# Designs tried in a protein design chat: VH-VL binders against Probable septum site-determining protein MinC (minC). Part 3

Target 1, 220 residues: Probable septum site-determining protein MinC (minC), of Prochlorococcus marinus subsp. pastoris (q7v2x8)
Amino acid sequence: MKLILRGIANEFIKSFSFKNFEIDQNFFDKLITKEAPAAANLITENEKINSYELAKLKLILEKHFIKLSNIYSNNRETVLSGKSLKINSTFLKIKDLENQLPLDPSYLKKDILHKGTVRSGDRISSNGDLFIIGDVNPGAIISANNNVYVWGKLFGIAFAGKNGNKNASVASLYLNPLQLRICEIVAIGPKEKPKGQHPEIAILEDNKIIIKPYFLNQNL

## First folded at step 16 (VH-VL)

Design s2 (from r4 with heavy chain S31K)
Fold by OpenDDE, look of step 17:
Structure s2 (fold): chain C 220 residues (1-220), chain A 119 residues (1-119), chain B 112 residues (1-112)
Amino acid sequence: as target 1 above (220 residues)
Amino acid sequence: EVQLVQSGAEVKKPGSSVKVSCKASGYTFSKYIISWVRQAPGQGLEWMGEIIPYFDTAYYAQKFQGRVTITADESTSTAYMELSSLRSEDTAVYYCAREPYGSYYFDYWGQGTLVTVSS
Amino acid sequence: NFMLTQPHSVSESPGKTVTISCTRSSGSIASHYVQWYQQRPGSAPTTVIYRDNQRPSGVPDRFSGSIDSSSNSASLTISGLKTEDEADYYCQSYDSSNLDYVFGGGTKLTVL
């Protein structure tokens, strides 16, 4: 579950995720506005919340001068619970729930951990970071909204920053891709990779893809 | 100066109802929560419930559910606590207390209202 | 649900230091702030400590609050005890599970 707090002008204040309604008091301490209440939107994915639980949440929020304004859920019972409390509640498909959090990239972030070789013809795409434990063979295509990490040999095509994140990177223990793409910038790898240049990371610098030795303390 | 002034002492018969008022002054009424806490003679403090005037939301301790009603009148900056089906064990001093949002503590207290339930 | 347990009574001589404990029966004492209220005979409670260790204006610095997570308890310490400190003291916290305010049983402080 995620709460998105907005101010009177509907400006984004803060978002936070939680699994239960037993929230630490410190959770809201920094969120209290003195002049007008903030508005909270509850977004739930595959969560069944009954009216009692919602009522509890509502009260807690109000005790912090926050109005529970909207509930978005792909669970019908949650929506019904919300409606029973006279809270604006909307049923949305999972795909559409993302549209309710435009200011919270973390909600859209779906990191993928893939274990195994990505073979020719395979395609893996992540809306967050993509981490591959294994090799990415020629003919394979991997992509991510943010970073691509290949804990193996990268011989296929890698696309990082597919949502325009210019800070996106492609890192591998052995970086020898057929093609690299970061955002709109494309680089073609050499046919022959020099030995001893691993691990490496590809990043954008001055609208060019540059490859440099990878250091664990960087870009994490 | 912040003040919570409560109504005067009450003597009630068992089975009757009592309504205690708490008039707030010296601050913006809707920017705080009002709680009711009672104390039986020689006993400790017991929270009864609260009202959030801005949202007009009341919540009650389970012990008092169905028997207590807490309301607020923003126009008069007054909170009310009504307790029905009074019993002898309801004999106590009833306090209203102000709670800042998000604080979960009471910074100001009313002077208390003695409610005596006797046959 | 949890309870806050206080000693029924404590006594000490003027000028000395006294500590009143408040032990939470379940859950972490640090999960919600602990407050302390002073109640003199025939008077309404007054806040002497809030949010574990904060003093309201007008409360002397002789009053201090602390939290001990190891013992799951809060403590009110009064140094330089004065006759005027004789009162009942209540600790208070919040039960987020049932949205209930929980008070300790109170401690009667007698200044000898």
Scores: ipSAE 0.849, ipTM 0.951, lowest interface PAE 0.5, mean pLDDT 91
Fold by ESMFold2, look of step 17:
Structure s2 (fold): chain C 220 residues (1-220), chain A 119 residues (1-119), chain B 112 residues (1-112)
Amino acid sequence: as target 1 above (220 residues)
Amino acid sequence: EVQLVQSGAEVKKPGSSVKVSCKASGYTFSKYIISWVRQAPGQGLEWMGEIIPYFDTAYYAQKFQGRVTITADESTSTAYMELSSLRSEDTAVYYCAREPYGSYYFDYWGQGTLVTVSS
Amino acid sequence: NFMLTQPHSVSESPGKTVTISCTRSSGSIASHYVQWYQQRPGSAPTTVIYRDNQRPSGVPDRFSGSIDSSSNSASLTISGLKTEDEADYYCQSYDSSNLDYVFGGGTKLTVL
C-alpha cells in the first residue's frame, strides 16, 4: 500500500504494511513549520484493513499535522472501514488505483543522503537509493527501493530493492548486519565478523544473497 | 510568552465530575496538541489523553476510556478536561501540557489544578 | 505497554556530576525518543531534555541526555551540580502500539 502526501516540500510515497507500520521521523520533523496540514491519500491494493487500524493511522497522521483525506482501495471491506471513520473512501480496480499515483517517475524516485549515525529504533526509507554517511546501529532499519550504501558500519537491518529491483545491492565499509534483504530474499547476517578491513557488497545472485569484497575503482 | 493558565482548585464528592480548563496564550492554538497529565499526591506523572484542536480529534489512555472527555474551543484558545464518576483515587494535580506536532514531548505545562475528591 | 524504571533517589555534592538512569522493560529504548522533565517541589514539570539529547532554549548546557543500547536505558546527566537542581526528574517516551505516553516513576535528586 501507498501513502501519498500533498502540500509539503518533500512529497513522498511510503510503501508499508500494517504489521510493522512506522513513520519516518526525519521526514515529519519538517511539518511543524507548515501553515496548513499536508493532505494524505491512502492507496491500497489487495489489503483488508479494519477501522481500528485506519483510526490508528488517522491519529498518527494528525499528530504530525497531516490530514488523511482519501482512501482508495480494491478491497471493499477496507473502503467500508474508511467510510465508518467518515473518511472519503472509494473502491477502485487495480488499474484505476495506478491512476491515483503521481505520473512523474522522478517524483517517485527520491534518493536520500543521511549524514549521521542511524540509532536503534530509527527507520529510514528511500524511494530511490539510500546513502548513509555514518554507522547503522543494531535495532535500526534502513531500506530503499534501489541500492543502500553505508559509509560506515552496518549492524542493523538493511533492505534493498524493496520495490522488486533484483539488481539492488547493499554496500558498507563494515558489513555486519543483523539481517539483509534484497527484493524478496532474506538472509540473516554473517555469524562471523567481516574478516578484512575493506568494503563489502551484498547482491542477489541466483536467488541467493552473496557477499563480496567491494573493490577499488568500483562505482557506488 | 507562551502560557497555559488553568482553572482553580476544586473539591468534589465521589461520584461527581470535574471540568478543568486550560487557556492558552502567546501562540497559534491550532498549531499544537494539548495533553492532560495528572499526578496523585506523592506519585508520578500519568498521561490521560490529548486533543488536537485543528482536527478536533481527542484520544484517551485506555485507563480513562469512558470517564474522560477532552475538548477544545478554538475561539477562546481553551482546552477542557472533564473526568466523571470521581473516586478518592482521582485526587491529584491535573496539568495541561502543550505538544508540538510530530514531537511526542511536552514543551510547556500549565500551573496545575488540584482536584480533591472527598466526602 | 512497557515500563520506564528510574532509581527512586540519587544524591551528589554541589559541583559534581550526577547521572539518572531510565531503563525500558521491553522493546528497545531507541525505538522512540526519550524526554526528561524537571519538577521542583510545588511546581509544574519543565522540559530539560527532548529527543534524547536536545536542550530547550534556556536550559543550561550542564544538562545532557544520552542513550545506552547495551543496557536498554536512557540517562540524564547533570554536571556542575547546583542546589537549585534539587528536584524530581521524570523520563518519558511514547508507545506507538498503544498510542500512549509512558513516564518513568521519577527520581528525587538531592544536592548534598
Scores: ipSAE 0.711, ipTM 0.918, lowest interface PAE 0.6, mean pLDDT 84

## First folded at step 17 (VH-VL; from s2 with light chain S31R)

Design t1
Fold by ESMFold2, fold request of step 18:
Structure t1 (fold): chain C 220 residues (1-220), chain A 119 residues (1-119), chain B 112 residues (1-112)
Amino acid sequence: as target 1 above (220 residues)
Amino acid sequence: EVQLVQSGAEVKKPGSSVKVSCKASGYTFSKYIISWVRQAPGQGLEWMGEIIPYFDTAYYAQKFQGRVTITADESTSTAYMELSSLRSEDTAVYYCAREPYGSYYFDYWGQGTLVTVSS
Amino acid sequence: NFMLTQPHSVSESPGKTVTISCTRSSGSIARHYVQWYQQRPGSAPTTVIYRDNQRPSGVPDRFSGSIDSSSNSASLTISGLKTEDEADYYCQSYDSSNLDYVFGGGTKLTVL
């Protein structure tokens, strides 16, 4: 289980099972100078916690001037225990529990600029935008949390917005992919080759992937 | 100057209850925890329970569960301890004590209140 | 609960040094901070050591605290003993499994 304090994982409990709870007093000394209590969220996976155990955790947090604000669990008895203590408690499936994890510094946006052809069997993944100066061959897979830009021919698979960014796009000088994906929406690439002379961009519109001309010539 | 002033000594009959007050001054009442500790004649210190006024949370030692009630009144900066179903073994000096958050020690103590239970 | 065991009494002459032990019966003494309280006859306790070895304002530096993990004990050391140091001394720690406070049985210090 994990206790999330102020959007970061609290080190004192990262390896802690609930039944062996220990308090790092030096960490909490910094928090006690605040005028209002810090908020904490409890995230548990496949762990039944009764109301007695949860009340003990709540008390310890309050003795450190921390309010247990939310409980997220895939165990319904744990959720009921939290509700019995008047703590906001929400049932979440295992996949959705990951969305409650703290922001890790390595999770921050980091754009990638790749010069050269992405060959069949290669995979490139960006935590931000992905810029390819070159072609993306069939059998290559490229992905980004945000936008994908291919300054060349896109024949492989492209996945934009993989972290849920619905405003993400895929653009290339020759947009002929095997597959496009934006966020949760997947589209199969067209059988016909692009007939136009202009670059194209794929965007998500009304829960559908729409491909339209993309003009790269701009007023300066 | 932090000060905890308790109510005066009491003589009670077995089976009755007692309520001891602890008036705090010289600090922000809601920013500290208040514990109650008793000491029987010639004996050591025994923790009874606590109140965290900010959260309105009380917690009691297992020995006193069901007999003790600890409350706080923010408007008067006063904590109370009520012990019911008194018996001769409850004759003791009762102290309130202040605890800083996250510290697990008592930095200021009241003067004590002698409660005598006799038939 | 675990217990904190102290000697029932200790005595020593003025000007000398005394050490009062506080031994934890189960689990590590280092798991939680140990505090020391002085109680003179007829008076409320007062803190002389907190967080193992810290002195509150107004406590003389001849009072010191320490932890010995090998013997699973805490110690209060008073150097340069004065007759005013004659009191009962209690150690205290916290029981995180039962969420309550544990006091030692107390040590009567006599300054002869």
Scores: ipSAE 0.737, ipTM 0.934, lowest interface PAE 0.5, mean pLDDT 84
Fold by OpenDDE, last read:
Structure t1 (fold): chain C 220 residues (1-220), chain A 119 residues (1-119), chain B 112 residues (1-112)
Amino acid sequence: as target 1 above (220 residues)
Amino acid sequence: EVQLVQSGAEVKKPGSSVKVSCKASGYTFSKYIISWVRQAPGQGLEWMGEIIPYFDTAYYAQKFQGRVTITADESTSTAYMELSSLRSEDTAVYYCAREPYGSYYFDYWGQGTLVTVSS
Amino acid sequence: NFMLTQPHSVSESPGKTVTISCTRSSGSIARHYVQWYQQRPGSAPTTVIYRDNQRPSGVPDRFSGSIDSSSNSASLTISGLKTEDEADYYCQSYDSSNLDYVFGGGTKLTVL
């Protein structure tokens, strides 16, 4: 579980993780802030929290001059518990918890590592670099503020540099995307590409997407 | 200076209710928590419950749940404790106490209110 | 749930040092801060120690608090005992498991 504390002006104060509602003085100390009163968002992943435990947390937060404002969870029971306490509670898929929650800058800037196949209809977006260990199937859309790395076959749509980073790139062991986008430049991938090719990287040069063999920097 | 001034002594019959007030002054009422603690004659201190005025959240000790109601009036900076279904065992001095946020201790106490329950 | 156990009474002569113990029955005494309250006869409690060893303004430095993890206890020490120190003393902590404030049974300090 994670708590994100924000001030009255919605400024980020701090965030921290905790487990199993182990509430001790250390936990209390983490709640202390000079910016009180404050608001807290609770983020839970694969954690079932009943109404009693949630009420307890709510009270503890309030006893620290903090309002429990939002609950984001991929656990339906937790969401229901939150709703029963009249707390704004939202069910989100794991991927949405990772990518769409109003996380602190430390989380927002985190690179995302996805292990597994990104299937058709799936969308994964990172505010940093995006690493995919697996295939990105046709119909899947992956994006990142910076670089996209697909350690597998890229058949879907990849968007790098979504925040305007012209140095962003898309690299894959087998680069055959339906579409590539780097910043504002879009390229359509080849429909027919021979198998067994070496890793490739797509970059921007002269406002064009070029694809070249991907070689690691010799300085590494 | 910080002061908690409580209402006067009460004499009640069994089965009746009592409501004790605690007027706070010398500080911003909403920036602190108010707890109620009672003390039976010759006995120790017993926490009854609390009110967080800012959130209007009250929480009670399990022993008193369903029988005690703690409220706060921001406009008058006054906390109230109402105890119903009084019994002889409820004869005690009742104290309100101020709790700083995040502190879990009481830094100021009211003068106490004696509630006597007798037939 | 836990209890805080105090001696029923302690006595000492003026000018001497007295220590009142407060032992937690379960869980670590360090899990939450311990406070001490002084209650003179016929008066409301007043805080003399908070957060284990902190003194509120106006409380003489003769009063000190400590924690002993080995014995799972807190202690209130009063040095240079004065007649006005005669009172009941209560330790208090917090049970975060059930959100309850826990008081010790109190210790009657008699100044001989």
Scores: ipSAE 0.906, ipTM 0.966, lowest interface PAE 0.4, mean pLDDT 93
Fold by OpenDDE, last read:
Structure t1 (fold): chain C 220 residues (1-220), chain A 119 residues (1-119), chain B 112 residues (1-112)
Amino acid sequence: as target 1 above (220 residues)
Amino acid sequence: EVQLVQSGAEVKKPGSSVKVSCKASGYTFSKYIISWVRQAPGQGLEWMGEIIPYFDTAYYAQKFQGRVTITADESTSTAYMELSSLRSEDTAVYYCAREPYGSYYFDYWGQGTLVTVSS
Amino acid sequence: NFMLTQPHSVSESPGKTVTISCTRSSGSIARHYVQWYQQRPGSAPTTVIYRDNQRPSGVPDRFSGSIDSSSNSASLTISGLKTEDEADYYCQSYDSSNLDYVFGGGTKLTVL
């Protein structure tokens, strides 16, 4: 399942399964929003969620001033569970579920500072610069209209320059992404990278992604 | 100044019901959660349940499920806790407490309401 | 679910430092924040520590909170003990599995 949290400053997508999901402080920390109240949509694929489980999620969200607004699922029982809780619930085929993901939401605050690990299945998108204080694990996707900064290890997918800014960059203390994208240019990270850790930055040069040591005084 | 003012002491017979009120002031009522916590004489604190006024959602501790009802009236900025089928063991001071969203702690407390259940 | 265990009572002389422990029976103490409430005789509880180590406005810096993962416990420390600190102290956390607020049994602090 995917929980899409909409806030004024950013949009957060968390991917998890109720079968193995535990609500903890890390989860709570991700529910921090600038909008009050905020709204959340739940998208579930091939997952049965009963009314009790949904009620629990609904309550947790509401305790964070977040309204569970919509449920989209290809599981009829999940949809029925949602309806029983008076949540707008829609049955969709698998091919249509992906269309419920936000494409380019507009937020008041463009720059995002995220503290904590971005885990597999998580997505963070900024309409400005994106600052991550922590690691970006494999399977995570981070994106920004402008620059991406990861004060940690980048192992996931990073996309900078969403709006076509060719001066956009991806920087990290340890840059080993599965995939990099700057504007329309895509690069795949090496399968193996040396163990040495030093800050690096990925930029566009001659319509190619190049990686070099990161210096704060560097003019891009 | 934030204040939670509760209704006065109650004396009830076993099997009856009691409804305690908690009037909030000094802040926007719908921007916080209200919990009810009780304390039996000489005992510790026990959480009973909560109401999220903005969403009109109440949730109760399992121990009190089916016997407690928590409501909120935004027009009067007042939360209510009704406990039915009273027993002698329900004799306690009942507190309302304010909870900021996402905090899971209580930052302000009412003065408490003594409910005595006696034959 | 889990329980929070506190000592029944602690005592110390004015000016000294006292520490009250709060031990979680199962699960990590760091799973959710721990709060501390002070309750003077005949009064309602008041918050003295929230989010493990944060002080509300008006609470003196003599009060501090900490978490010890090795012992799976939280601690409330009161330095420069004053007579007015004599009260019952309760720790509190949250059980996200049961959506329940869990309080410790309380500790009676006596200032000698």
Scores: ipSAE 0.860, ipTM 0.962, lowest interface PAE 0.4, mean pLDDT 90
Fold by ESMFold2, last read:
Structure t1 (fold): chain C 220 residues (1-220), chain A 119 residues (1-119), chain B 112 residues (1-112)
Amino acid sequence: as target 1 above (220 residues)
Amino acid sequence: EVQLVQSGAEVKKPGSSVKVSCKASGYTFSKYIISWVRQAPGQGLEWMGEIIPYFDTAYYAQKFQGRVTITADESTSTAYMELSSLRSEDTAVYYCAREPYGSYYFDYWGQGTLVTVSS
Amino acid sequence: NFMLTQPHSVSESPGKTVTISCTRSSGSIARHYVQWYQQRPGSAPTTVIYRDNQRPSGVPDRFSGSIDSSSNSASLTISGLKTEDEADYYCQSYDSSNLDYVFGGGTKLTVL
């Protein structure tokens, strides 16, 4: 199996076995200084990996400030094990696994940038952040594993943090949704329209969705 | 100036639980791992488990599975260790210790918390 | 699962050199870095050696660490012994198979 570090360098771990699992500590030394964790994708072929083995790998990666973001495998039990740990896990046939190699990460593209209005009846789902330049109409549903940003008016349904990210947020220039979801928490949109004319952000605090003015005073 | 300040000494009865706090300051709490290590009187160091606050992932030594719970509160930069079903052999000084990512060693230690279990 | 074995105690005169051993029971000592901690009575441990042979800032260069693969052991060497070096010393490594930290049993250093 192959572990691919995305977004930092083209360096990756060649192959290893869970029976003799060892990772050279020097390989990860540079990651100690990062503000956000590196993303790792696990690509496996013809390997059955149970949830205990994946949990151990997940812990070791996290101890090196690396998030195990995706698992791609042609083994259905490995995919189920990954899903049980709430890791994005995709079944792929052997031929399609080889298309996951570096230099062409388009299949692994997590973030979606959508230009235009999301119309009633449309659905957009992102495996990372979702950026909408336009409005989201009442009958539209948008979702993301991480943050949702609407550079326009949000009237439909927005779901951030689908993968359990409690730090996920929903932001828009006019936040008037039918429904907001962050992780497991659901809030029904108010009947009353927003009073201000400024961007707002919805976040999860103390198991509640709160809405406050959104200003770009913090590093993203 | 990195500091790990632990809660005060406790005296507990057998069968009860204890929860020790470890408040961190002088660094970004989520950028480091926190471990708990104990030391019985006149004995050596014994690792109990860890929390990785950024990922909210805890992992425990086999000996303490089912009795220990380690948590972290990012908003107060505080880690907690709770040990249940206490017995006299749990009398020890309990330390929290900070670990840099990828390092597998402890660079700063709390002052220790004496927990005495009456028997 | 492996153990790290240290001598229970060691003694030496001021100005002399002492070496404290840390022997790994199974698997290679070189597989993971070895750390050394100093603990004075009534105090928390402090790091004197990490990554086999590195010194934290403020630790005198008379403290050194080494690895001997033939004896499957790590060593802490303290030269020019001072009375203030009297303490307990622990070696530590990591068990990546069981995902836990292993400490040696500790060595009481007495400066005569």
Scores: ipSAE 0.710, ipTM 0.921, lowest interface PAE 0.6, mean pLDDT 84

